Miniprotein binders against a7ua95r516to809. Designs and how they scored, part 15

Target 1, 294 residues: a7ua95r516to809
Amino acid sequence: ASLSLLSISDLVPDLQFIFFWMSNAIEILYFIQQKSPAYMQTIELMDDKAGSKESLLSATISANEEAMTILEEVIMYTFQQCVYYITKTLYVVLPGLLDCNPFGTEPSSEQCRRAAGVCVCAVCVMPEAVRRVVSVFQTTSDLLQQYQVHSEIQSQMFAYLFFFTNVSLFNQLIDKGPARGWFQRSRVLQIQASVKILLDWAKGAGHNHLAQKFFAKFCSTVTILASPPQQLSQMSWKALCAEHPSLKPVQLHRILTQYQLMAELGPLPIWQPSSEDEAYIYRTVDLLESFENH

## First folded at step 11 (miniprotein)

Design dc6
Fold by OpenDDE base, fold request of step 15:
Structure dc6 (fold): chain B 294 residues (1-294), chain A 80 residues (1-80)
Amino acid sequence: as target 1 above (294 residues)
Amino acid sequence: SMTYEVTIRTDNPEYLELIAFALRILAKAMNLRVEEVRREGDTLRVRISGTPEQVEYFEELVELWLKKKGIDARVEVREV
């Protein structure tokens, strides 16, 4: 109940505070890194009064390292907090991505914050469920830009968010897909279209490589499920493994089994796992993705 | 070591916490002891202990940092 009310917009003030500190801590860190060598040199060039110079230098180096460590801790903490809040919002909106029909003509009720009036930007024309997901990412991007967060940190943040999104969508699809009818070809095509919109956004936002990398498993799953029975039934287990290396044997086996059931296909010997993979297809612990492996 | 009071006055009081943080970190990075940090309205007062040369360099670093951040602030250092 309470989670459904949490929007990314509600978190913006808190996120702004965190991003402010994160960005500034990074800047201070780089500033110290830039200036410290000159300071150390100044100490090195001081008159050696009774051998105290080396001890002073050592103490200063140690102090410098400690200061940098504190900054790194602040950066890490603020980063984690941002990710925590953003992922909570994603958790709420991501299920809608699987349930949406992107081919529907329902107008988005929410106007783009960038325009006074009806905006026809790519985000505003998105299906509502997709737009909600994209809005989380866009808000994150906007905040990162607003506070001029270092590009590396931006990349790390989006990497994690895409990772989280992939894990969430994959796990939901595998776990709930059969029961929800998400394995039906028509529904899969809707999911595929919705994800494509998200990926297109990521591409437009400059995160194409990260999106392709971290969505690989979910995309592979959707691609298999979207494949016509006539095509997929001609692909061997080995060929499917090779084409979809992001999928574990147990995952591929589950997908194919559910596909077979959905498509009312008889047993397909060609999909029989290899002798090497036979032991792994029963590792149900590996079926769902873990959020810990980032 | 001598004790100095660093006073920072700014027209951007929203940055005082950041300035205080930066000062503490910069002082630490320079192996200066921060004895006290006080906020008085739009003014930050920091007591530090160090050599005259260290404090001079610290002042320069603080000024450079403030300039880099685009924070309009006046830095004053006095021996106490």
Scores: ipSAE 0.708, ipTM 0.926, lowest interface PAE 0.6, mean pLDDT 91
Fold by ESMFold2, fold request of step 15:
Structure dc6 (fold): chain B 294 residues (1-294), chain A 80 residues (1-80)
Amino acid sequence: as target 1 above (294 residues)
Amino acid sequence: SMTYEVTIRTDNPEYLELIAFALRILAKAMNLRVEEVRREGDTLRVRISGTPEQVEYFEELVELWLKKKGIDARVEVREV
């Protein structure tokens, strides 16, 4: 990407400030939740000569809830600011994943063969485009750990980042794929290998279940496009829908159309949509995914 | 309901805004009114209104929170 001033490293000071306040607001919220019952008990046990103890308890409960609401708003605001800055960086670096070649230019790495001694393994170098995306995820993970952010908030952060990544890659592939040649089988295999590097990062970072959930649409797309024609042509529309439930009918139809063009296949009867789905395959409003929540 | 001044002294002034925020929120959570917050160098002065029993509990809570957070600070409370 050409906008280097928005790299994740340039944003670290702003992110450190926001993570500092988010993590501390979370800790104070937990502290209040832990200590409030004991304080309320002291009010409940006080001597009530004037009969006003219940009013004091009620006012204190209300004030306590207001304090927790303020903290929850700070947490929500700081979370949204983190996501905003991080996704601005992701938006710049993600398109490069679709153009890069993770396989390298040589048949089998000479260094891999020599190091292995007993076998030949394929080289899968991390292209700069993949490295830039991994750097964003890794920097985010490092900051969350540095500020000891609660694990639930860490999971929510990565759930959204993976959601954003999936939407961005899917929309770019659908919109620009025909003009950029991204549906050619060799390019699809390169894309698949690049995404595998991201999935491996997510697994190693403890986010495998989130990545499986939130990358599902893009991964299903690439899996279909990477399938050999002899195998894919034996799968019916119904079977493909069942295997890839994350894809809307219009999306699956578009992917199969592009597959037919690159594989030079004519219309296949088994890819005819079900009667129920046929009304939906022309809904172009549903073709691209929204970056907004569902 | 009387006015008290809570004085927080720390060698690490980078924590003072966090401490001020925490004191405001903790006081709110106890239904105590914060009258004033002043920063004087490495010292934070907070005026709160409450009963002596409420302010004693507040001081204990602040000291416990500072200890849990690992902030090296001294807490003093006096009636004003």
Scores: ipSAE 0.767, ipTM 0.948, lowest interface PAE 0.6, mean pLDDT 86
Fold by OpenDDE base, fold request of step 15:
Structure dc6 (fold): chain B 294 residues (1-294), chain A 80 residues (1-80)
Amino acid sequence: as target 1 above (294 residues)
Amino acid sequence: SMTYEVTIRTDNPEYLELIAFALRILAKAMNLRVEEVRREGDTLRVRISGTPEQVEYFEELVELWLKKKGIDARVEVREV
């Protein structure tokens, strides 16, 4: 199937299967962890039949560890599969977020799945491009809730998905932004509004802290680009570094250089990198974020 | 060591694969020797080897797990 046709809805049956096994493997693991000590104690309290007790205990400990290892492997595998499928779906829908005009009246063609009628829920009033992204996260949340997945695993899942989303959006904006006109103030304001809708959803879903943490780099970039020239031209390199610590020197330098070109600003001495950062602004290898650094 | 057959019957056949998995894992965790696991329609049959005390404890753990999961199942243990 063409990646373009892959919707989160099409993956729900497969994801349900994976989440089922993940959740149950976690539950069995905790069950064993809770019951194993008592079982080991029963062996310890048994009469020593010809010195076999210690051997039996050792063998049982080893067997228990092997059982737990199998469960951990199942949990890790299922987790990775979930992330793989969900991130593929995100990869398809995320570019639409950068091209979205949230101020335009695009009629949502899709009715809320929760209501047969006109729904005025926060998701239904979203621009279609934003709604598609939110739908991936909402479906993930709904599945995690449906299968009562442990809160720690839920947090890890959303942490990774937000990380992936941030890296993807940031890299696309930095790499393609100038050519696509995404650095133009009007377009930046659209992107900012779209991201705000996503962040508001994350807040409403109880993931505010994770969203703030993992979207920091993309949000910082958008904030700088959305700043009026009169305001941004008064900020020094050091002040910008301090205000946006999530950005590497090379990234900040690239953003400011492109901003300067777009706004037709002459050279601004106050944006000159410090002597300490001067060597780092030329490290183009550090310009784009890696998906492997999580 | 004696051989036992554990039979699981459930009104929730959708969970039979999960039950089979759980039984294998629980048996392994208890250092029980699993000789065979068979599915016959809506029934699981597990042949295990162990001491009477181990098998009794295994039965209790399986029943507790099924109860915790809310699976309506009957567990029968027979020496073979």
Scores: ipSAE 0.711, ipTM 0.927, lowest interface PAE 0.6, mean pLDDT 91
Fold by OpenDDE base, look of step 14:
Structure dc6 (fold): chain B 294 residues (1-294), chain A 80 residues (1-80)
Amino acid sequence: as target 1 above (294 residues)
Amino acid sequence: SMTYEVTIRTDNPEYLELIAFALRILAKAMNLRVEEVRREGDTLRVRISGTPEQVEYFEELVELWLKKKGIDARVEVREV
């Protein structure tokens, strides 16, 4: 009940605090890494008063490593906290993306209307459900930029968020899709359009490669489901496996089976799994993606 | 080893917690013993133990870090 009311905007103050410490811890780490070699050299150049120099150097190296370890722990902890809060927000808004009709006339965001009247920016023309998802990512991006977080950490953050989003959307589509009618062609086309908007945003934000990589399973699923029966029925199991290497055999088999049911197609021998894959299509444990594998 | 008091005064008191954290980490990284950290209003006082050369280098590092962060602060070091 309480999670449904949590917006990314409500978390901004907490996230700002975490990002502040994360960014500064990273900066201090790099500062130490940059300055420590010179400091060690100064110790090495000191007059060896009774063999104490080697001991002092060793102790200083150890102390330096400990300091860096402390900073790394702070960075890891703050990173995990950011991911935790952001993914909770994503968890709330992602289901709306699958039910979204992007071809409908939805009103522009209230935020842009206040500033300049009818805003035609890419975000304002987005369907509300898509905009809510994009808002989470955009807020994350803005905070990362505001606190000048190191680019590698930014990349890791978005990699995880895209991973999480893909797993969530994929699992929901596979598990609930048949019951929700998300496998119907019209609905699939809506989902495809909604995801395209999200991917276009990611491209515009400079995360095109990461988005393509981490959304591959969901995009492959949507692509197969969006394919006309006339086209898809001409593709063999082997061809589909080759075209969609991100899908496990059990996943592809499930998608094709549900597609066949939805399209009222008779048995298609061409979609029969290879003898090599036949053992794997029954591994239902591998059907849904795990959040733990990242 | 001698004991020194490092006093940092800043017009940006919102950064005092960060400065305190940075000082502790920098001191640790240099194998300096931090004996005490006190905040008094807009002033941070840190007691450290080390050699004169270590403390001098520490002061320089702190000043460089503050400058890099764009924090306007005065650093004073006194033997106690």
Scores: ipSAE 0.790, ipTM 0.950, lowest interface PAE 0.5, mean pLDDT 91
Fold by ESMFold2, fold request of step 15:
Structure dc6 (fold): chain B 294 residues (1-294), chain A 80 residues (1-80)
Amino acid sequence: as target 1 above (294 residues)
Amino acid sequence: SMTYEVTIRTDNPEYLELIAFALRILAKAMNLRVEEVRREGDTLRVRISGTPEQVEYFEELVELWLKKKGIDARVEVREV
């Protein structure tokens, strides 16, 4: 088999190595925490010949703290390495989610042929692009379970993976959306359906609250873009800001500009920024999100 | 302080790197100096400096950790 760092299945041996060391470092840290009080007591009960007991105890406490610090650094480093490898694969597969069609059902599909006359032909199908993203999340979850990683660490890892997914999708949409036609309403509805599949996976995996928190910016963007023109044109700038607090003024302004272009709407007076926000709609440095500052 | 050699023999040599790491960290947590770590096949030899009482406690911790982890290993300590 070809070893590619861009496929999650090809990264499993490297991830197994990292999870092995992370899990063992956590266990050794816990072991030291459990055993250190008893050891310190043996020093306190020691015969104090030559008057060195107090300095020995202080040095031992310091050395014990240093040992635990080393383990904490190993845990942090291995955690960072896991997220590095996993997000590298996510970065490659996530753009495909913006191009795929989860509504790939045609009238001649098996569901349409057996349907009782209601619109069951629009049942969402998991496109290959969405399957690849879900596979990354599921493989990560399976490895965390295999190595019995504490649930808090698992939650922290998925918090970052969802954060990364949100930033990657948002930046790709904003940066490439005009050229790729991703702001067209039909495409936005397809993207919305694809993201719902990811959110359903997260809910089934016990990470619903993390997904709701960390997908907020991208979900807000898609919600605005998916809104019917009659409904969206009745919402003021202030109302949109209140409904979508995750969006910065420059981001909301860009999203509304793209909506106007694709819906063939002229400038709308109610979408004019408030006086206090007007200074921020041109802050290009705030348009794209940073992977490093969140 | 005297120098002791801790010898670890295992039927599970795949764990020797982990055992070496654990011994270094446990020794550091007790403020014991590790002077040498060498691997000879399925055997790990660790030289530490400490009092007889410290080294006895260290040996007990290592044996407890190995049992907790489920690693099949034999621990011997001798003065060198």
Scores: ipSAE 0.740, ipTM 0.952, lowest interface PAE 0.5, mean pLDDT 85

Design dc6
Fold by ESMFold2, fold request of step 15:
Formats: structure tokens, C-alpha cells, sequence
Structure dc6 (fold): chain B 294 residues (1-294), chain A 80 residues (1-80)
């Protein structure tokens, strides 16, 4: 209902509650895994007075597995709840990345250049739209550290957040880009710079490998669109597919079509899809990405 | 098989709900039956059914877990 209640700062108490329970469930699961063999061994070493030792051991193994299953379900549920709340916030703030100017404006960039004495104003002041996205990632990272969440779970959470970010940005660009003028070269260069800020955050936070993996589709799209016409027009369809394996044929075809319109190029024979791809470039069902991964 | 009452008192009452959860799960993992869990202020009272040997092992695990978690708590067990 009200997306204004989804500011990351407003969600921190709920996220703290969920992270608290998730992190503790993980710790208890690990504790049980470490202690269960010794307990089972004490049962195995007992005198078998009534011949019921094997029944007791079997029941205890079953109960132990049930306890661990409960913990695994708590961990999965709390993980899903964290991702749900965080991605609802991301959904609201991500579209702004496609409309912002990371190089600053003339009024702000002039004052920043004078104050700094060196030319860093192109990336000196982070645009508000980029700052809002970084704030979601940074707040998530801070909470994961505060509650000492296991590093593997932290990686899985950022893998999904980067996946969600990639899908959201890609779908918005493809769907709204023509009407919004987002395929114009100056806009593409601004988008590329904004994404670079996100990638730099991910690298500084220790998630570079995840960002490289999960932003691939959007980054490939922006890389193609940012390429100078003289360079891109020399690359065949086959070469583009090989350089950008994250793009489906329908997606690459749409990107090249928009590039062609932006650069005022006619159809290029070198961009004709391969015979095996020809049938797939019109599969509209494959154009936009699902927020559910395969 | 007898009924015991495990009493937990802590200077960190914000952890009592976590402690109650941990005791339920640890007891379950040992195939011990939890009959009742009550909170009385800064005190948690848990009734469990088991052999004296099982309950002694359970008490040891609870104290180890509390120590590992860094929760300053006192654990007392009595037959009821």
C-alpha cells in the first residue's frame, strides 16, 4: 500500500528484529551440528540394560533432525522477509538512476570545483538518486555486520539484491527507455557513470565478484549503447553475442534497434542475426527479465 | 522419566525470548519433552521431562550455549 513507509531508515527496526532472529537461528543450528555427534555417542556408549538403546538412539536422531529442520525453516523465512523488505525499498529508488546526472550540474559543479581546488566535481557529489540506492546497500551491509550474520548468508543476500537491481534497471530501460529518451548517447553515458558508482560501492564493500556476476546483463546493455558508432558498426551479430553472453537474442536485437535509431543509422547487414537466432529475436516473452531467477 | 524445572535468570532480560527459543530447540534436538515455558519478570522457567542423565546433559549444553553467546545468566535445575 503506502510506499512512502518503505524508506530504508523507517524499516531499520523491522530489519533489526528479523536479522536478530536469523543470525541467532544460524548460530543455534551450527551449535547443534557441533554438539550432536557427542550426544549421540553418549547414547551409543550406554549400557543396553533393557535392549532399548537402539530405539532411543533412533528417536533422538529423528528429533535432532526435526530441530535442525525447524531452524533451517526459520533461517529461510527470515532471509526471505529481509529480502522482501529491502527489495521493496530498492524498487522505489532504482528508477531514479536512469534519470539522474552523476556528473553534477553547472551550479553545483562550479562551486565544488572552486572549493576543492582540483577537478573532482564530475564525481564529487553523489546524485541524490544514486545516494538513495547506495544508502539501501550500505544500511543492509551495516545491519548484517551489526548482527554478525554468517558471511555466506551475507553473500547470498547481496547476490539477490544485485540480481534484483539488475532486473529492475534492465526492465525499466527496455520498457520505458524510448519514451523517456534514455537511449540518447548523453543519457547512456550518465547511466554508465551512475552504475560505476554502484560497482565501486560493491568493490569497496567486498562484493565485487557478486556485482560483476549479477549486473552483467544491465552492464552489457549500457556498454553496447555507450560504444561509439564507428566501433559498434564494425562488430557483427556473432561478435556481439560472444562479447555479451548475458543478453538473449531478443534483448540484443532490441538494444541494437534502439542504438540504430539514436545514431540515425539504417539497417546494417553486419547486425543481421545468425540463422539459429533469427526465430528468437521476436520472442517478446523473453524481452523482459523475471524477478524470479532460474 | 521425571519432570524438572530449569530456571534462567539474566541481567540481560532483552534476551529472554531468545533463551526460551534456544531451550525449546536444544531440548527438541535431545528428544526431551518441554511441558511448559513461563516468563516471570527477568526469570524464565522451563519444565522438561527426561531422565536425570538427559537433564544434566541438557543443562551443560544450555550453559555452553549461553557462554558462547555471551549472555550472563544463571541456570538452576531442580526436580519438581
Amino acid sequence: as target 1 above (294 residues)
Amino acid sequence: SMTYEVTIRTDNPEYLELIAFALRILAKAMNLRVEEVRREGDTLRVRISGTPEQVEYFEELVELWLKKKGIDARVEVREV
Scores: ipSAE 0.769, ipTM 0.949, lowest interface PAE 0.6, mean pLDDT 86
Fold by OpenDDE base, fold request of step 15:
Structure dc6 (fold): chain B 294 residues (1-294), chain A 80 residues (1-80)
Amino acid sequence: as target 1 above (294 residues)
Amino acid sequence: SMTYEVTIRTDNPEYLELIAFALRILAKAMNLRVEEVRREGDTLRVRISGTPEQVEYFEELVELWLKKKGIDARVEVREV
């Protein structure tokens, strides 16, 4: 199927299958971990016939470890498959978030799946592009809850999804932003509003800390670009570095350069990189974020 | 070691694959040899080899796991 036609709703049956196995594999692992010590003790208490007990115990320990390893492999595999499918869906819908006008009166065409008729819930009043992104995360959350997946695994999954989202949005903004006009003040304010809706959703879903952590780079970029010229022109390079520690020097320099062009500002000596950072602003390899650093 | 046949009957046949998986893993974790796993309609038959004490403990673990999962199943163990 063409990537363009892939919706999260189309993946739900496949994801349900994967989440089912993931959750049950985790449960079996914990069950074995809980019961194995007592079983080992029963072997230890057996009558020792000429060293047979020690060999049996050793063999049982080894077998137990192998069983747990198999379960861990199943958990890891199913986790990776979930992430693969969900990120594939995110990849399709995330560009729409940057082009979204949240201040426009687009008729919400999608009826709330939770209610018959016109719903005025927080999701239904969202712009369509934002709703599509939120729907991916909400569906993921609902599936994790449905299958009662362990909280640590839920946290890891959302951490990765937020990481992926941040990298994708940041890279698109930096790479395509100037050409797409996303650095224009009006567009930046639209992006800022859209991101706020997403962050508010994450907060409401109980993932506020993870969202703040993993969206820091994209949020910093949007915050700088949304800043009034009168305010930003008074901030030094060092002050901006300190306020936005998630940005590499090359990234900050690129953002400020594009801001200067967009705002038609003359050269600003206060935005000049420090002597320490001067060598780093030319590292174009560090400009875009990598998906491999997770 | 003796050979035993474990028969599981359930009103929830949708869980038979999960039950088979769990049985294999539990047997392995207990150092029991799984000789055969067969599905016959709504019944799962597993042949395992071990000591009587190991098989008894295995049966208890399977029953406890099924109970924890909320799966209504009958477990029968027979020496073969």
Scores: ipSAE 0.707, ipTM 0.926, lowest interface PAE 0.6, mean pLDDT 91
Fold by ESMFold2, look of step 14:
Formats: C-alpha cells, sequence, structure tokens
Structure dc6 (fold): chain B 294 residues (1-294), chain A 80 residues (1-80)
C-alpha cells in the first residue's frame, strides 16, 4: 500500500476504468432482466418432442440467474473499489475542514463578511481545505455522470461518502476538539460555515436529502455548540434529545459538558439526563462512531 | 446442437473486451455454451453451440444490445 499523500486527480484514470465496468455491468443486468421473460416463453411454447422441455426450461432459468449473479458480483466489487479509493482521499483531506477559516482567507472575504447576514458565503472564494473536499465529491459526481451510472447507484455512492464524512468529522471533533480548541465559539462558527459550504454543494448537486440524513450527527453537534447560552441553558435534557435524535446519550452529554466549559457556566451540571438515559451517559465505548456502520 | 461462429467487427476496438464480456453473459443467460472467444485485431470471433433457433435469438439480442449501447458493429453468424 502507498502511504504518500494521494489526490483525487491522481486516481481519475483508475476510477474511469472501474466506473466503465460498473456502469456496463448494471446496463447488461437490466437488459437481461427485461429480455428474459420473452426468451423463457419461447422455450415454454416449443414443441415437446422428446419430453425435454421442462428440463431445458429449468436449466435455462438456473443459467439466467447465474448470469445475473455474476453481474451483481461485478457491480458490488466495482462499487466497493470506487468507495475504497475515494474514501482514502477523503480521509486525508477532511481534517482540514476543522482548522480552516472560511471568512478570512481572501481579500474578497471582506465583501463576504459584510454580506454574511444576508448571503451565506455564496460570493466568497472557497477556502483551500473546503475546496479539497468539494473536489473529491465533484470529481465523483462528474465520473458518475460521464459513465451514465444508474441514479440509484449514484445515490448509494453518495450516501456512503456522506456517511464516511460524518463519521470522520464527528470522531475528530469529539476526540481531538478539546486539545485543538475546536469548541471555542469563534471556531465552532467557522466549522459551521465550512460545513454549510459542503451542504450547499450537496444541494446543488441533487443530493440534499442524503446530506441532511447522513451529516445529521455532526451537524447536530455543531448546532448545539453554536447555540446562544441563554437559549441552550433553558432547554431540558429531554428537549435536547428530541431535537437531536442522531446523538447517543454519551455523545450528547459529552457535547453539553464541553459547551458548559466553553461558555464558562460553572462546574455544576446544567443538563440532567433523564432516568432512562442516566445509565448510558458514561459508556465511552459508544462515544466514537464506527466507519462500518450503516 | 450445432456449432456457430459469431463474428463481431467494429471501428471502435476499445469496445471489444466489453463486447466479449457481454456476449459471454448473454449466452450464459440463455444457457448457450461458449466454446471459444478469440480476438483478432478489430475482430472478435465467438464459437457457441446451440439450436438454430437459439442462436438466431442470441444474435437478435446481441444486435439489440449493441444498438442500445450505441456501439457501431457488424454481427455475422455462420455455422461451422
Amino acid sequence: as target 1 above (294 residues)
Amino acid sequence: SMTYEVTIRTDNPEYLELIAFALRILAKAMNLRVEEVRREGDTLRVRISGTPEQVEYFEELVELWLKKKGIDARVEVREV
């Protein structure tokens, strides 16, 4: 395996090969599905001269299913290879989103800051860290369209890429956030703006529903951390659980503890877990997410 | 059952590996036995065994698939 930094542009030739075969396997599978009934009927209507029609039909059905299984295996293998290569590049570039400042990287950023209350950075030059992530998503989208991959498969691909992105960002924020200063309000607002740029990309690319679904845990975390102290302090634990169902009790508790520390609201816990959640808030085994979770 | 040779000629030899794969899969989906697949430059030669009716149906499916895919190719079938 290579341990060197890998850009998405270096992978395009390999991805083109994989997408070519995946797309064609999908098309052949659907072609067979559409044509098989008519062929089977020709066998059913044939002259049963030697009494072999039933055996021939049974063998043909079995062979037809075997052919479709081969195609399904090719599709699964090529899909997994695409995901493997694409997520390796994502893993390298995603941490930069947590450290970047989308409001201060260009001279034109002053124009964006003046309009920030009206315009959500739509006019600003995209920060390099955000651009690297968007480049991976955009390259993937361009390849899927170039090879005319079936829309259902395209959706499955982006569902996994967004799931992977969410797990990576959430785990790093929770695990490294205290030491890196990522819970400070100014940094949370920068992170929120960077994620908004990704969500805007996903909306413009036709993947809004998938992004909303699969970024839910990370977005909930950032939303809580960005909340005004007066409003958040008035919310009960049950209300917060209801607003943020994607967060496990241990995760919500950790986020609220960090929020209380960041806002300097004293050492006494403000949010009291419900009786049904009280046993779960210390389960550190449940704190970080698995990359293999669906 | 008789042996037939299916000959595919195309001006786009980049598609011959895809065509070979498609022919193998389509033949298998019809329970036709593929005896041999040979590539000779821009020409693909496939030997299959089956009844005349099965091979005629297979040729029609191959031509339909090539047309749907937009591959400009000439398909010929001969008994050998």
Scores: ipSAE 0.769, ipTM 0.949, lowest interface PAE 0.5, mean pLDDT 85

Design jc27
Fold by OpenDDE base, look of step 14:
Structure jc27 (fold): chain B 294 residues (1-294), chain A 86 residues (1-86)
Amino acid sequence: as target 1 above (294 residues)
Amino acid sequence: SDEAERMALDARRMIEEAQRLAEQGNHEEAIRLLLEAVEIAAYSGDPYLLVKVAIQAIVLALQTGDEDVIRRAEEVLRRAKELMRS
């Protein structure tokens, strides 16, 4: 199937398989961690018949270490496979988030239309492009809950998925935004509204802190671009750096330069980088975010 | 008991053989041994044998493309977990 047609629903059987084994591996890992100390203590309390105790203890420690190592490898492998499949699906649906108009009367989801009742749930009233992105995250959440995956692993998975989403959206906006008109105020406001829906979902799903942390760069970019020229032109470079610490100097400089062009403001001395930042604004290698840093 | 120790040794040997068979690509014979080993391990009183059986079932399920082997691996896993909770 062409990557363009891949939906999260198509991956559910594969994800279910991986999540099943991942969850069981985690469960067994925790079982070992909880039972091993008590078992070792039991061995230590046994009568030392001719060095058998020390041999048994050594064998038990070795067996525990081996088991832990294998389980950690299984957990890591299955986690990576899940992330791989989910991020592929995100890669397909995320571009639609930048192009969508959330203020338009988009028809309710076909799935909710087929149900005889008008579902007024938050997902049903979402724009289609936003709903597709939310569906990936919701399906992931539902599967993690279905298989009772440990909360720490759930948090790590969402952290990575939000990281990936932020990097993808940020890079697309910076790279393609000027050419696609995404820096136009009307379009920026649409993007801002769409991202707010996603963030509201994340808040409702219990991932508010992670979402705020990992979407910081994209949100900062959208906030700057959504700012009225009269307001933004009064903010100094230093003030903008302080208000948007998630942005590197080169990124902020690029955003402001594109904003100037779009708003026809000309050069603004107040946005001139500090002498300290001047060396960094030309580091084009740092302009786009890397997927490898996580 | 002497019998429990014998059963523990037998279970360990079966698990090791199942691992070797799985590494050789003989997943069907590996899973058969694990199904036997999990029941023998139950009588040994050694919780680590049940853990080893469960681990081998997980690894085998992730390595095999055979749906019947996967199903039987799930059975081994379920049984091992039931015995670990007892």
Scores: ipSAE 0.715, ipTM 0.919, lowest interface PAE 0.6, mean pLDDT 90
Fold by ESMFold2, look of step 11:
Order: sequence, then C-alpha cells, then structure tokens
Structure jc27 (fold): chain B 294 residues (1-294), chain A 86 residues (1-86)
Amino acid sequence: as target 1 above (294 residues)
Amino acid sequence: SDEAERMALDARRMIEEAQRLAEQGNHEEAIRLLLEAVEIAAYSGDPYLLVKVAIQAIVLALQTGDEDVIRRAEEVLRRAKELMRS
C-alpha cells in the first residue's frame, strides 16, 4: 500500500518495455557488425569503372558508423533506465535484511528449493525481507532471459545491482547500526545468515564471481563482526587489512570500534593502525560509499 | 540500377522527413512515414536504409509515450527485421 512497500511486480510492465527495445537495439548492432564486411566486399566487386564505387564505399562506412553510434547510445540509455527502476525497488527492500530473523521465520518453499535444494535446516529459512530482495534479482534475471538480452549485458546488469546492494547495506549498517542495535552479537549472526541466503541465490543463478567481487565490503564487515573475540583479538591491524582489502582504514577502524563496544573490550594495542594508515582513520569523508561508481 | 537509386533516394527522403516530424513532436505522422519507408528501403538494395528505418522506429518508441505510436514502431521494427533476413 505505501510507497516503501512497492514490489518489483509493479514495475514489470515498464521493465518489459525497456528490455524489449534494448534487446532489439542490441540485435541490430550485432547484425551490422556481422554483415558489414560482406556487404562492403560486395561493393568492391561491383562492375563500375567510374569513381562512384569509392563514393558508395565511403558512404557505407559513414552509415555504419552513424548506426553503431546511435545504437550504442540507445543501449546505454535503456540500460540506465532499467537500473533506475530496479534500484528504486532495491533501495526500498534492502534495509529489511538488517532487521530480519532468518532463524525463526517461515520458509519460502520455492525460493529455498531453487537456491539450496530441499531445505531442512533453519539457516535455509527465507524470511520475507530476504524473499523481497531475491524476488527483485530473480525477476530481473527472468526478464533478461525472456528478452534474450546478450549475456555480457546481463553480467553488467548484475554487476551493478550487486554493487548497489553492497553500497546500500554497508552504508545503512555503518550509518544506522549503532542506533538500531545492528552490532549486537545475535543481530550480526542473523545478518550473516540472511546474506548467505542471498549469496546462495547468486551462486545458483551463475553469478557467483560477480557476487564475490561486489559484495566484498559488506561481507568483510559481517565476517569481522561475527568473529569470536578469542580469534579476532589475535589478529593485528596489518593482518586484518590484508584479509579484508575491500575495507578502507576509516571503515575498518569504525568496525573494530563497534566490535570493542559490543564485546566489552578495552582498547587493544594489536589493532592500532600502521603508521601509514593512521593519517586516514579519521577521514570521515571516506566512511560511506558512493552509489555512482560504475 | 536507376530504379534502385530512385528507391534509395525516396527512402532517404522519407527517413529524414520522419526524423524532422519526430523532432517537432508529430509522432503519429513520423511513424506512418516509417511504415511506408520500410518497404521502399527493401527495394532499394541498400541494407543500411532498412537499418536506418529500424533505428528510427526504436528511437521514436522510446521518445513518444503514445501507445499507438509504440505499437506501430514495433510493427516497423518487426517488418524491417523480416526484410533484413531476406
């Protein structure tokens, strides 16, 4: 009913329109690339001793370049419009992943079966919040396949959607986590379980490499927060940076500060930044990520 | 041949006029003209005229917001693709 509860299903007609025209533009671009050399060779073999053959070839090259330029612009425009509609939906549903309890909610039988086979454990339960996010990804995948969009464009689409998801979840956790209690131990474990369901979907959908690459910052954050105190307190700042290269110094410092608060630890000398990094742990301009990095 | 040159000239003129009409906001007349141009472009022997017609139909469909124009643009594109296969 409310704007915050609009589903991806409400946007399917708009996405169908955009994918239809995008896929046709791609098809025509492919046609030109495939057939252009043969047609130009046909012009070269024409029985014309006047200079009109060279003029025709030059005009054909110009027409080819104009067509490719326009088609590339159309494809870029339609891709950006798809991203606009899909990320509008993701922005609304993603915060729920941080609040849900995957251990106690009813399973989605179809989503659970597809992602993990026959699910018989509580970790495989798909709460409503996770189902909403998976629904966005699955609907996008279904539409891309329905309209036969080129596989490289499909990969670029999911690369951006995973990037957007990572930025949204990371920024929400860092910005709102202290006030919302998201750094509490039980909550971190719930978040970890919810993210695992999402990663399992990406793996089953053939996007494991993209998900590993573009979720790295959020996954690193959750991995650190979920670590037992005995293990984490034995890892130096340098070791943590090496194991979590996706985290900036200010981000790692903030995560460790929240960990100390929740574990009731005092300052730990082993977590002091390297001399190189110490200049950067207070740069709050680097704390949150930008959505426009693609 | 002279006939093919005349068809190519006619198709180019129709495509350019359709572009001008679309820029002026007359999307209904632009798509009507593209429906005629697609057949003339096929008889010209120049496959890039069919490509130009198809591209214009795509551009018009994305600009217009008029459902009737969009349906006609889809028809133009379908027909252009059929003729490109031959």
Scores: ipSAE 0.735, ipTM 0.926, lowest interface PAE 0.7, mean pLDDT 84

